# Miniprotein binders against p40896: the designs that were tried, part 1

No score or structure here was measured in a lab: all are predicted.

Target 1, 331 residues: p40896
Amino acid sequence: MLMPKSVALLRIRYTLEAALARGFTTVRDCGGAEGFLKAEIRQGSLNGPRLITCGHAISQTGGHGDLRSGALPASAFDSCSCHFGQVGVVADGVPECYKAAREEFRRGADFIKIMGGGGVASPTDKISNKQFCDDEIKALVDVANSYHTYVTAHAYTAEAIQNCIKLGVKGIEHGNLLDERTAELMAELGCYLTPTLVTYKVMGSDQFSAFLGPENSRKNTEVLYKGIDAMKIAQKKKVKICFGSDLLGPLYGYQTQEFRIRGKVQTTQEILLSATVTPAEMNGLGDKLGQIKPGFIADLLMMKSNPLDDITILDEPESNILFVMKEGRIY
Structure headers, positions and changes below count from the first letter of each chain, unless a header shows other numbers.
ipSAE, averaged over its two directions, is called F for ESMFold2-Fast, E for ESMFold2 and O for OpenDDE. V2 adds 0.75 times the mean of E and O to 0.25 times the DockQ between the complexes of E and O.
[cut] stands for letters that were removed.

## First folded at step 1 (miniprotein)

Design b1
Amino acid sequence: SKVTIYLLVNGEIIKLEVDSPEEAEKLALEIIKLAFELGDPEEIKKAIEELKKALEKGDPEALKKAIELIEKALKELSEE
ESMFold2 (binder alone), alone request of step 1: mean pLDDT 58; pTM 0.363

Design b2
Amino acid sequence: SEVKVTIYLLVNGEIIKLEVTVDSPEEAEKLAEEIIMLAFELGDPEEIKKAIEELKKALEKGDPEALKKAIELIEKALKELSEE
ESMFold2 (binder alone), alone request of step 1: mean pLDDT 59; pTM 0.375

Design b5 (at its last look DockQ between E and O 0.01; V2 from the best seeds 0.00; counts 0 for: pae E 18.9 > 1.5, pTM E .275 < .8, other shape alone 2.913 > 2.5, unsure alone 64.437 < 70, placed apart)
Fold by OpenDDE base, look of step 4:
Structure b5 (fold): chain B 331 residues (1-331), chain A 80 residues (1-80)
Amino acid sequence: as target 1 above (331 residues)
Amino acid sequence: SKVTIYLLVNGEIIKLEVDSPEALKKAIELIEKALKELGDPEEIKKAIEELKKALEKGDPEEAEKLALEIIKLAFELSEE
């Protein structure tokens, strides 16, 4: 999403506070959140979840992260874009991939996000497209490894997923079109899957029918319900699964609906693990987050009822959460 | 022509591969069973009939489209 940076900044406080109020004490951003936000949260200038950030998602020209109008040549966009908030940056070739990844780390990224395949919301790509050449992905992985962190990829198809994970990518965002073989390989390689079912549900709803153009609407329909199957396959093959929502702009308020959707295909325990222990481990924080025990950070939800009895209570945080504790502080 | 149909019934995914008349028959039976479990809504019933027609005509693209529609409807009903 392209918007003036000033507008994004005006909204960021509300977005962060709302996420925390919904019960999220840690949030991983997979494109757009700048590193300075983490400092502001730590300092208490902003109230919000702990952020784990990648900066900009790295994409090829014409990739899922390239939201430039295809009606204009690339030269039309050569002017300073410093005034715009961007989810992605464009990098083509090994040298540019090195530079792009290093720049994100320079600016405080904790990990790298890449667009490894086509997307739903992008105007110029197909879901079936693989994105980046092997040497480009390898370059991005190598840089991330040098910082002792991981690359996660946006990828839908089995082909795109396999291509990424065979090259050392450790996370797959979405994965809606994975097959059993792909899931087996993900489990074998210790790759993490982050399904994001709610974003498709919301975008496909009548309320937001105008959000997607006709072509994107078709793509959305293609991936939305196959994502349920993908999740079942992933669970069956013992893939590590994280909680995700991937909501854009005004849709952030629907973040907790992911609990309700997942409740149809996962046990309450599996869902809770996906939102606590598993993502903590993925991000190298398994010894500090995701559990209530000595030596762990005191991130707690006080609730009126037990989510193990009904996971859908987490989709109604306003009614069910009494308070949120982050790092021992009640908000 | 091989057609793959997905059904979501009470949180379970049923994958049906249709590559023969016998497989089609079995798929239809399973869909009808799923329909009953969902309370036999008219929208799903209509979608099933259209799917049957598409399968009979050997149109895998249309069949896949209709299968997705059925999944959508089933999912929506499961949220009620």
Scores: ipSAE 0.015, ipTM 0.357, lowest interface PAE 7.8, mean pLDDT 84
Fold by ESMFold2-Fast, scan of step 3:
Structure b5 (fold): chain B 331 residues (1-331), chain A 80 residues (1-80)
Amino acid sequence: as target 1 above (331 residues)
Amino acid sequence: SKVTIYLLVNGEIIKLEVDSPEALKKAIELIEKALKELGDPEEIKKAIEELKKALEKGDPEEAEKLALEIIKLAFELSEE
């Protein structure tokens, strides 16, 4: 007796239910999830993790969130045809940046995601390309501050990271080309780093290399090899580190492999804190989420084996999770 | 068989192995403490005490299954 859903909504439902089953009771979506999905999950109409959303990632023309090839006309993005899972919107200049950020909050966003540098998935930009001018970033940060929340930025290079955090950006996604000076500045400013090592490892495998063109494969290789070194630098300089996967489409099922990869550079306790306490703190929920104690929301995993002894058991959830609890309900 | 429960409390991971009556008693005490925000339902407390008594009879395998079911019921009831 349910109304039929769009194909995109059915795919989102499957993805969210699967993420919960893999042990994720809260997920921060850094582009594509609509704010109204939070209400559906809360009401039980859609099973899945609690969602913290940014709506669309905001990109400049020709930047990382601009997925149009150089051969496509400027009108390739149809603003009248909004699809579930659409990742980015394009905004150039201070007025468009104000409008884009305000529009995401109107749609129910909890924070703002921007593209502060180049990336792997965008067709025409390079990892080294600086994106947005200072005034555009200031505009985006100003809007987020007026909503008492934050901006997080996709950025790989020390230059892009420093530019963003000096202008008030709170979070950095990826950061694979982070250097010691930049990590020191991040720690001084109280910024958060969310490394996503699994995405580069999986996308660089023979199975998935076909999803990347030659230029994007080159970008991927660069960030993969430097990502582990960046993690070591961030740990050494005491940067606040969160847990993320940044996996796209068919790769999302591999998100738990990040636990195994992190085990090469972090202690098991550091990894668990990066997936619980630290991201809760980043999102203003440090007094409600990430710990099992009185007054906190009842989110927990019951395990067959000790992740403190072997973090890789979190990469085998079907064998090792007895149940996932979210807000006192078993899934 | 044994059940291991992992709790994150004040930033520390607490490991508790349920392979003996003493270990399960300690696990239940920690679960009871964590469940206080559910208002300490009397039915859940009684079920946990009955589980402790069943363990004293020396059936660890049945006790493991009962403990898991009680935890599931306690949390599902709080959602309703």
Scores: ipSAE 0.000, ipTM 0.207, lowest interface PAE 16.9, mean pLDDT 71
Fold by ESMFold2, look of step 4:
Structure b5 (fold): chain B 331 residues (1-331), chain A 80 residues (1-80)
Amino acid sequence: as target 1 above (331 residues)
Amino acid sequence: SKVTIYLLVNGEIIKLEVDSPEALKKAIELIEKALKELGDPEEIKKAIEELKKALEKGDPEEAEKLALEIIKLAFELSEE
């Protein structure tokens, strides 16, 4: 998103406030939410969810986080590349990976996000790509370990997923092409999967398909059909599953539809745990967040109806949430 | 008025409807249990006594207001 900083900041404020109003009291951002936003929310200058952020996603040249057009020269990034809210940064080689990860932590990141494979909504990569060499991934993991946190990776294919988790990556974002062998390995290593099915459904609809270019439309279609099966495999193999939506820009308002989509695969209890207990555990907050217990932070939703009876009420927050409490404050 | 409270505890949803004396007693018990970490401060104890008075009077609207006040007081104390 290439706009003046003042307009971009207004967009982010609206997005954060809307997410809180939908009942999301804590959100993990995997690219674009800079660390200063976390501080502003903590101080009360912005209303919004508690943020757990990576700052920028780290990508190789030409990778999923490299948003330059293939027609642009390599130097175009250097001459006019400072953008508020940009999703990714580029690092090639071990020294650059060390520096990029450390820079994100300097700017307030809580974890490191890497592009471990190709994706749907990027100009220059294929879904089949594995991204980064082993020594680069190890470098990023080593930096995250030195900060006592983790690396999570964008990856769709079984090959990209296995490469990342064998090198110490703790989480996999998306994972739509996960197979049974990879799911078994994820469970053995205690890794987390965050499926994001709503983005493919919304981007594939007639209303929104125009946001994708022709190559990205084909990539989106490929992953749309496989995501449900991947979640079934992960569930069967006891992979720890977190809740996520991966919605872009103006589509962020559709994030609650993920509850409805997951209702086709998971029980209502499994869905609620994936949005509360499991992500708190992943981020080292399992004794502070995700449950209502003595000593836990007072994040509460007051509902008109029981979501265990009908999970879809969470996709209708305006009519079903009576109030949202974050840290004891009503919003 | 009828108040419904949904709590997620250990992966279980607990529905609390405050429209009867028995439901109010159960809601108070659960709230006190959740707040035990705070040592049962005087402000919370007083608010619980006001809730008990609203129960005896049969005033569910007043009980709803008092339950929300207890939650807000618990947050203020947990920050200390």
Scores: ipSAE 0.000, ipTM 0.170, lowest interface PAE 18.9, mean pLDDT 66
ESMFold2 (binder alone), alone request of step 1: mean pLDDT 65; pTM 0.493
ESMFold2 (binder alone), look of step 4: mean pLDDT 64; pTM 0.491

Design d1
Amino acid sequence: DSPEELIKAIEELIKKAEELGDPEAIKKAIEELKKALEKGDPEFLKALAELILEALKEGKKVTIYLLVNGEIIKLEVDEK
ESMFold2 (binder alone), alone request of step 1: mean pLDDT 57; pTM 0.354

Design d2
Amino acid sequence: SPEELIKAIEELIKKAEELIKEGDPEAIKKAIEELKKALEELKKGDPEFLKALAELILEALKEALEKGAKVKVTIYLLVNGEIIKLEVTVE
ESMFold2 (binder alone), alone request of step 1: mean pLDDT 56; pTM 0.361

Design d3
Amino acid sequence: DSPEELIKAIEELIKKAEELGDPEAIKKAIEELKKALEKGDPEFLKALAELILEALKEGAKVTIYLLVNGEIIKLEVDEK
ESMFold2 (binder alone), alone request of step 1: mean pLDDT 53; pTM 0.289

Design e1
Amino acid sequence: SPEFLEKLAELIKEALEKLEKEGKVKVTIYVLVNGEIVRITVEVKDGKVEVTIEVDSPEEALKKIEEALKKLEEALKKLEE
ESMFold2 (binder alone), alone request of step 1: mean pLDDT 57; pTM 0.349

Design e2
Amino acid sequence: SPEFLEKLAELIKEALEKLEKEGAKVKVTIYVLVNGEIVRITVEVKDGKVEVTIEVDSPEEALKKIEEALKKLEEALKKLEE
ESMFold2 (binder alone), alone request of step 1: mean pLDDT 57; pTM 0.360

Design f1
Amino acid sequence: GEVKVTIYVLVNGEIVRITVEVKDGKVEVTIEVDSPEEALKKIEEALKKLEEALKKGDPEEALEKAEEILLEAFEKLMKES
ESMFold2 (binder alone), alone request of step 1: mean pLDDT 60; pTM 0.398

Design g1
Amino acid sequence: GSPEELKKLAEEIEKALEELKKGDPEFLEKLAELIKEALEKLEKEGKVKVTIYVLVNGEIVRITVEVKDGKVEVTIEVEE
ESMFold2 (binder alone), alone request of step 1: mean pLDDT 63; pTM 0.484

Design h1
Amino acid sequence: DSPEELIKAIEELIKKAEELGDPEAIKKAIEELKKALEKGDPEFLKALAELILEALKEGAKVTIYLLVNGEIIKLEVKDGKVEVTVE
ESMFold2 (binder alone), alone request of step 1: mean pLDDT 58; pTM 0.390

Design h2
Amino acid sequence: SKVTIYLLVNGEIIKLEVKDGKVEVTVDSPEELIKAIEELIKKAEELGDPEAIKKAIEELKKALEKGDPEFLKALAELILEALKES
ESMFold2 (binder alone), alone request of step 1: mean pLDDT 54; pTM 0.298

Design i1
Amino acid sequence: SPEEIKKAIEELKKALEKGDPEFLKALAELILEALKEGKKVTIYLLVNGEIIKLEVDSPEALKKAIELIEKALKELSEEK
ESMFold2 (binder alone), alone request of step 1: mean pLDDT 61; pTM 0.426

## First folded at step 2 (miniprotein)

Design a2
Amino acid sequence: GTVRITVYVLVNGEIVRFEVTVDSPEDAERLAEEILKLAFELLRGDPETIRQAIDEALKELQRALEKLGAKVTIEVRVEE
ESMFold2 (binder alone), alone request of step 2: mean pLDDT 56; pTM 0.360

Design e3
Fold by ESMFold2-Fast, scan of step 3:
Structure e3 (fold): chain B 331 residues (1-331), chain A 81 residues (1-81)
Amino acid sequence: as target 1 above (331 residues)
Amino acid sequence: SPELKELAQLIRDALEKLAKELGAKVRITVYVLVNGEIVRFEVTVEDGKVTIEVRVDSPEDAERLIREAIDALQELLRKLS
């Protein structure tokens, strides 16, 4: 269905305001946030988290970001007017990859997002598929390096992760099928892992089991379980871990449940660092964000009770947050 | 200590500003990350009494961390108003 831009903007505004109210003063968008949203938030026309953006996620033809695939309709369920705009762009071969990455930076991207492997929601045969050839990934990394920033990749399997990071990719999104050898290499190369466990938990819940069907519900549960094990491996091997949710549209409201899931694997201090210091460092903002310190931007969360004693209180923001401060302004 | 007394006064000032806005009995926890360590301030305002507890993860650096936390809270209070 077509949606007027004004209606789409109102829905996006609600989503951003709600994320800020849940305690997120900065959000890294891994595909679809338009440059105008970032500018309007900076200027105060929209209330929301500070946005760090990649523009479009860059995908090969037939890859995870190619919305033209035969399984996806041109509109309806794939209409980006409903949330953050268009999420992907297709590029094949070294010249197109150079052009696509440069175009995202021309449009104000802070980093580059690529699809390095298949998706969990895709048919099983697509999960094991490596995406992009080595020269294409090298081209994307080369452009990011020339802009003094990084490439992060959607990747689940050890093979896809190793391929990306050996070619200079700095970040991995998801990583649910990570193994010990891959985690060791990530730590050695100083790579960042952003697990997104809440997405699988929510999609596999009773509310959504009928929507997905029994086979897909079992698959989501399996991927959640493997993702929890992958986090244990990453922690053991000292991989740098960031906080993320990967939730879309109306599911974004479940964002804070990730704190509860992380509490099964990480200490409360590790979780808080993964949501503050570590992502600030990853994005070149370690001297401005992530700490309450002289000279830093005044982003602050005031709590009624102590998350160090119980991290799950961050999954109850309405009862536990007194206010959120962003750039010295109380919300 | 003198540093802890100064910190208590800064936190009390911040609470008085916030409590007036909220009009309620208030408990606030403030977390300050200093040199990779979390300094936690628990502040309760109830029936006009302010109670402040400070926790440092490293006792060896307590004096330095308290001074750094005071500086951070002063900056926060400056931005609140």
Scores: ipSAE 0.000, ipTM 0.241, lowest interface PAE 14.8, mean pLDDT 74
ESMFold2 (binder alone), alone request of step 2: mean pLDDT 58; pTM 0.361

Design f2
Fold by ESMFold2-Fast, scan of step 3:
Structure f2 (fold): chain B 331 residues (1-331), chain A 80 residues (1-80)
Amino acid sequence: as target 1 above (331 residues)
Amino acid sequence: GTVRITVYVLVNGEIVRFEVTVEDGKVTIEVRVDSPEDAERLIREAIDALQELLRGDPETIERAIKEALRLIFEAMKESE
């Protein structure tokens, strides 16, 4: 029986088509997107954003990506890229880390995603816990470097972030508990931060308050505000900032609310750069994407109103996008 | 009615803006910062095409805008 998988494939197609319609011509998937989806989109068999993928997120045993830890309570809270297939694989020790990273590249990954620290929503996997030892992180970075790409890490705390970036990790996902010293180090090392504030805002809304319960709702709100402070610190220290949502399955449609949240901390120019030029640069595509220049790929939005005057119009794409162009084709 | 469309290009750390405004059949294109010389000529061709299609009908305006952008992009390719 393939009914659940058939439904999942239809939902993936719908999700990708809807993301393109909302203005995203390229998306980076931080765990679970199947390699065949990139090929189908590239061939034109599927309409959707250009995909940059990591395959499975790599986790230590008992880490944030270790889904084997018990009977399934699927968490819809704070996890990265659960909108496609299997999110994570487990690897312990240097040899397993080498093998896991190489396997993801064999399967078509463009970069490596690791769990460098605990998650906010997990009681078992404490946010304060560093994950992987130094040798394991170095092994994962070594493999990524041999493929001329990078490792990005799920990490919240200053301690976990510093540990990762000192070992050669290029990107940090979330970073809600970033401090000034860590932001200075990130800027010095040329690291990228991808905040995902909309996840916490959506989960803390009236629509989802009953789902969380009072204690998780308070924790979620705390993490949102700390994340906003982290953004202010990162901006002040000139950390390279990318755009992300970390939204799961049916919540993916709320991804454009991140533009509105960023407007509290960043200028409209900074937000637009974080959604175009900066992520293209991070992914080795700064000479092909993110700008309208001769020789670049023809991806752009035509807007009814000026997003530089009001970034929140990007949070209402149905009213404000006249059309989306991807690779010279209008959608 | 008045229709304004804007294309933003980030070039060398600066934003280059292509603004197309259509009001009562009049088309204005403003280009700021480092526009290629040949882009001006081809942008005029886009303006002519847009004016020919524009009738105040929302669907016609949308089609005209799409055609104008296509011509602007072609101009940028040629100027390379």
Scores: ipSAE 0.000, ipTM 0.273, lowest interface PAE 11.0, mean pLDDT 73
ESMFold2 (binder alone), alone request of step 2: mean pLDDT 56; pTM 0.353

Design g2
Fold by ESMFold2-Fast, scan of step 3:
Structure g2 (fold): chain B 331 residues (1-331), chain A 81 residues (1-81)
Amino acid sequence: as target 1 above (331 residues)
Amino acid sequence: SPEELIKELRDALREAIRTLAELGDPELKELAQLIRDALEKLAKELGAKVRITVYVLVNGEIVRFEVTVEDGKVTIEVRVE
């Protein structure tokens, strides 16, 4: 069926152009973005941020990325409205994990995304559920290492996070139930944390509470507040923190609200570094991106007002951005 | 005129880069062309009242350039944050 894919293509073009206009010159996609989009942006056939992709997120059977596990049909459709293909792929056992990771790299992935624990809005994969066995995670890490890149994991709990990073996983997405001992271990191992607080705020709002129902709305609110506490712990223990939103489909427009939420727990300098220097370092681009220095790619943001005085102006891009430059071109 | 505004922004940018080089980073002079070209393009589009803030990371410190154009006067503030 061509019609739904045509709508998704039109939507993703607008989504990418809008993200660039909001000040994002590079974005990391943690599931679903097609490799051909990177090529079209690089060639100038499509305007948008530079894309760093993983292809499909790799999940065990019945895990968070397995849509057959009871994910709502509306959730599956919404993920497709931003991306052309499926967000996840299922792999069980060491051989399937090797094959799945290699297949993503064959399709042009820059890194591997796995589901290391359960999700928030799911009936069958609870937040507390650990996903994949140790040998499966080791296999995925082994493949990523052979391509000189990394594995990042969706994980909420201290248990799931510790299990992943002890097995060589470099990044943790979300991490809302992180504790002090886990943050200390993350810092010791040089791991990266990407909190995604805005997704819980948006989904927990009055506008969306009627669609999710009271139980899911409550879960999102609890996960948001715990995520704020987790950020304070991570900063205290000197964990490397990146910037992210985890927003799907029509909600992607709310991504800049993350700056406002972070402003409650981080300094403006910490937030700006988490959106520039730190993620560039994580992705092996610390010598090319994230700084305005000789020899670096010419990505810069020109502002009407000082975000160091008030980070919330980055949540008002139409009023405060004079222009965005990517690779020396003004957009 | 737009040409006069561009000249003033160019001169102000040169002074800011010189000042920043005196802080111990002469390599930032190499970025002057890119920033200057962006400011010239902006000045052509916007005209007489413009405030531009540029953030540059230098040796782990954030350096702020604030360029203000108002009533034909260009002012530049350089600060280590």
Scores: ipSAE 0.000, ipTM 0.232, lowest interface PAE 15.7, mean pLDDT 75
ESMFold2 (binder alone), alone request of step 2: mean pLDDT 61; pTM 0.415

Design h3
Amino acid sequence: DSPEIRKLIEELIRLAEEAKRGDPETIDQAIKRLEEALRKGDPELEFLLKLIEMALKELGAKVTIYLLVNGEIIRLEVKDGKVTVEVE
ESMFold2 (binder alone), alone request of step 2: mean pLDDT 55; pTM 0.344

Design m1
Fold by ESMFold2-Fast, scan of step 3:
Structure m1 (fold): chain B 331 residues (1-331), chain A 80 residues (1-80)
Amino acid sequence: as target 1 above (331 residues)
Amino acid sequence: GTVRITVYVLVNGEIVRFEVTVEDGKVTIEVRVDGKEVTIEVDSPEDALREAIRTLAELGDPELKELAQLIRDALEKLSE
């Protein structure tokens, strides 16, 4: 019992240290990082980026965060506090949604992550499946608002995105199938979009296609092809865009390739702002992070070349980063 | 080797950059503001800090004056 947590911590430690070395002084975790890791990093017991966490992603039964096989009965519940591992918990109905969100804040969450639609890695749902009813989403948003923070939703389709943002959801993760009307609404409501294009590119490669079965490979192809077009639509409509990778386990090493992929649709300046100023504003840290400015936390990156001249140098951190400074300390 | 520090500040919706390059013991500072570019080359980090502060103060922009203190702190840290 004790040993599995110790092993998981060691793996997380290497992942966090590597992310810092790649130039990320702050990372937003959208499911799986425990709140206690933030204290260890703050106290210097663990080297890594500053963590902004949601704890577990909250899913309906049969939704994207429900990792149970469709063959398992509804009573097949993990009754321990670990639930469905590190990434998801299940809540149905307004009272359970209130309780689940409050529990994540009790455990140290900075924001709430929900599954607003289907995805690639969920065994029982489809990308097109709408998830949660309106009252459930309202309950989750109400709790987040009471903590003066936000809800962000995993969502791919225009229908799922519109449903979430009309109910007060502030952020959308992925958004690969959004349309022009949805992007206009996102801009009007001041919503944030975090595309994660590198995940689909890497998972669709010959090297990693074995991670996905035939049905999930079909889902992956659908989101990959439309993701770049969605980015163009979001840029055209002036949606606030954040940087993200959504990479799992051994694929974390490809995290920085997102800079190169973004270069197809965003200017270098837009990409840099999406990785600094915009996510700081989203997370209530716009007066502390994202700029090198008096009163701000002393996070900076020293590089051999100017990333504004060539954003792809950020995709080669080992060759181009001389050091990373976080809170005035060099790593 | 070459060491380069790039500092970005958002001022009235514009990105203001200055770049500090350390190469072969020489320190070069490039400041770009309002279509103007100033390049300063010095032989020591202490001289670079003084020249950067002077140049930014002459621009008269309160945000740029404050930025001079941050670059000073960063260069002093690098000297340690």
Scores: ipSAE 0.000, ipTM 0.237, lowest interface PAE 14.3, mean pLDDT 70
ESMFold2 (binder alone), alone request of step 2: mean pLDDT 62; pTM 0.439

Design m1b
Amino acid sequence: GTVRITVYVLVNGEIVRFEVTVEDGKVTIEVRVDGKEVTIEVDSPEDALREAIRTLAELLLKEMGDPELKELAQLIRDALEKLSE
ESMFold2 (binder alone), alone request of step 2: mean pLDDT 59; pTM 0.431

Design m2
Fold by ESMFold2-Fast, scan of step 3:
Structure m2 (fold): chain B 331 residues (1-331), chain A 82 residues (1-82)
Amino acid sequence: as target 1 above (331 residues)
Amino acid sequence: SPEELRDALREAIRTLAELGDPELKELAQLIRDALEKLGAKVRITVYVLVNGEIVRFEVTVEDGKVTIEVRVDGKEVTIEVE
């Protein structure tokens, strides 16, 4: 008989195989993927994209990564506790932030993910809620710097984004409510933005809105409508933009639809750079990944037609990808 | 040599990405020579990153004739070489 954790492991296997089949040869996981999965993929025991992981996303009590309902006691979540399928850990105060970040690196994390602002999917926070104090963010950045890597933050609002990047945070996930001043500062500091428009479009549909519940559905509507405008601002101010979907569970199959959505704001060339060169550079792999170039790792897609002529062929991978190559092997 | 062909191709790609019309015939000749040595394919599409911009050129070989199509920012330039 299979235990629940064994069933979850089987599900992640199929999710990773499906992501590779959709054309993703490298994936950055921003919470939940355990470090042992990287080793299994590297060894060939598991088929899937090369994984870049943060382990658990680090959240304050009552922040976006704190998935406990308001009815659960404080003891329900332990910042040192982990098991398969958990996305976040809770840390409050400078010492706990140091410990949490160091624990993620001990577990094999490549970078640190923090919740720098409120969001849609957490049950108790608001989009406008500032999360962590400055000293806590400084502690998390200090640990990441000591490992020669970076911190990326979930943040929607101009206030949350500015607070994070002024304290040394390198990446912003989502950024749906950024303004012109914030985008200019991001560009000046060399920060990376990863918009995730497809998740809010899909989750905001009548079919999937029940996933969020009524309060989070209202939050979702706000960030969806502002997200495209935010991307126009970021593009105009020359912010470095990466590709992401932030899709959860059964919605993961929609990840390729982000290519079509990006076409409203970015040129086809800019979209392809955001999915290849820019993320490789962000993760210290710009000399190894993201280009078909002598000396680079042999990750490539063979397509039936040219995505530069029609970006939407990437939205239909099953019809348009002839094969996916990862590390010189065809999958 | 393999090094000589590699260096010629790199210089050709750089010239294509940075300049334009007057030197494109020289570039086409270098690409043609490289393809003859490396084993020409019926159709090759090459994407080059220059200063954060993707430059696409497509090389088609048929009956000893090389056609190079270059696309940058929606502009298209076609070069035919005998």
Scores: ipSAE 0.000, ipTM 0.109, lowest interface PAE 23.8, mean pLDDT 73
ESMFold2 (binder alone), alone request of step 2: mean pLDDT 58; pTM 0.414

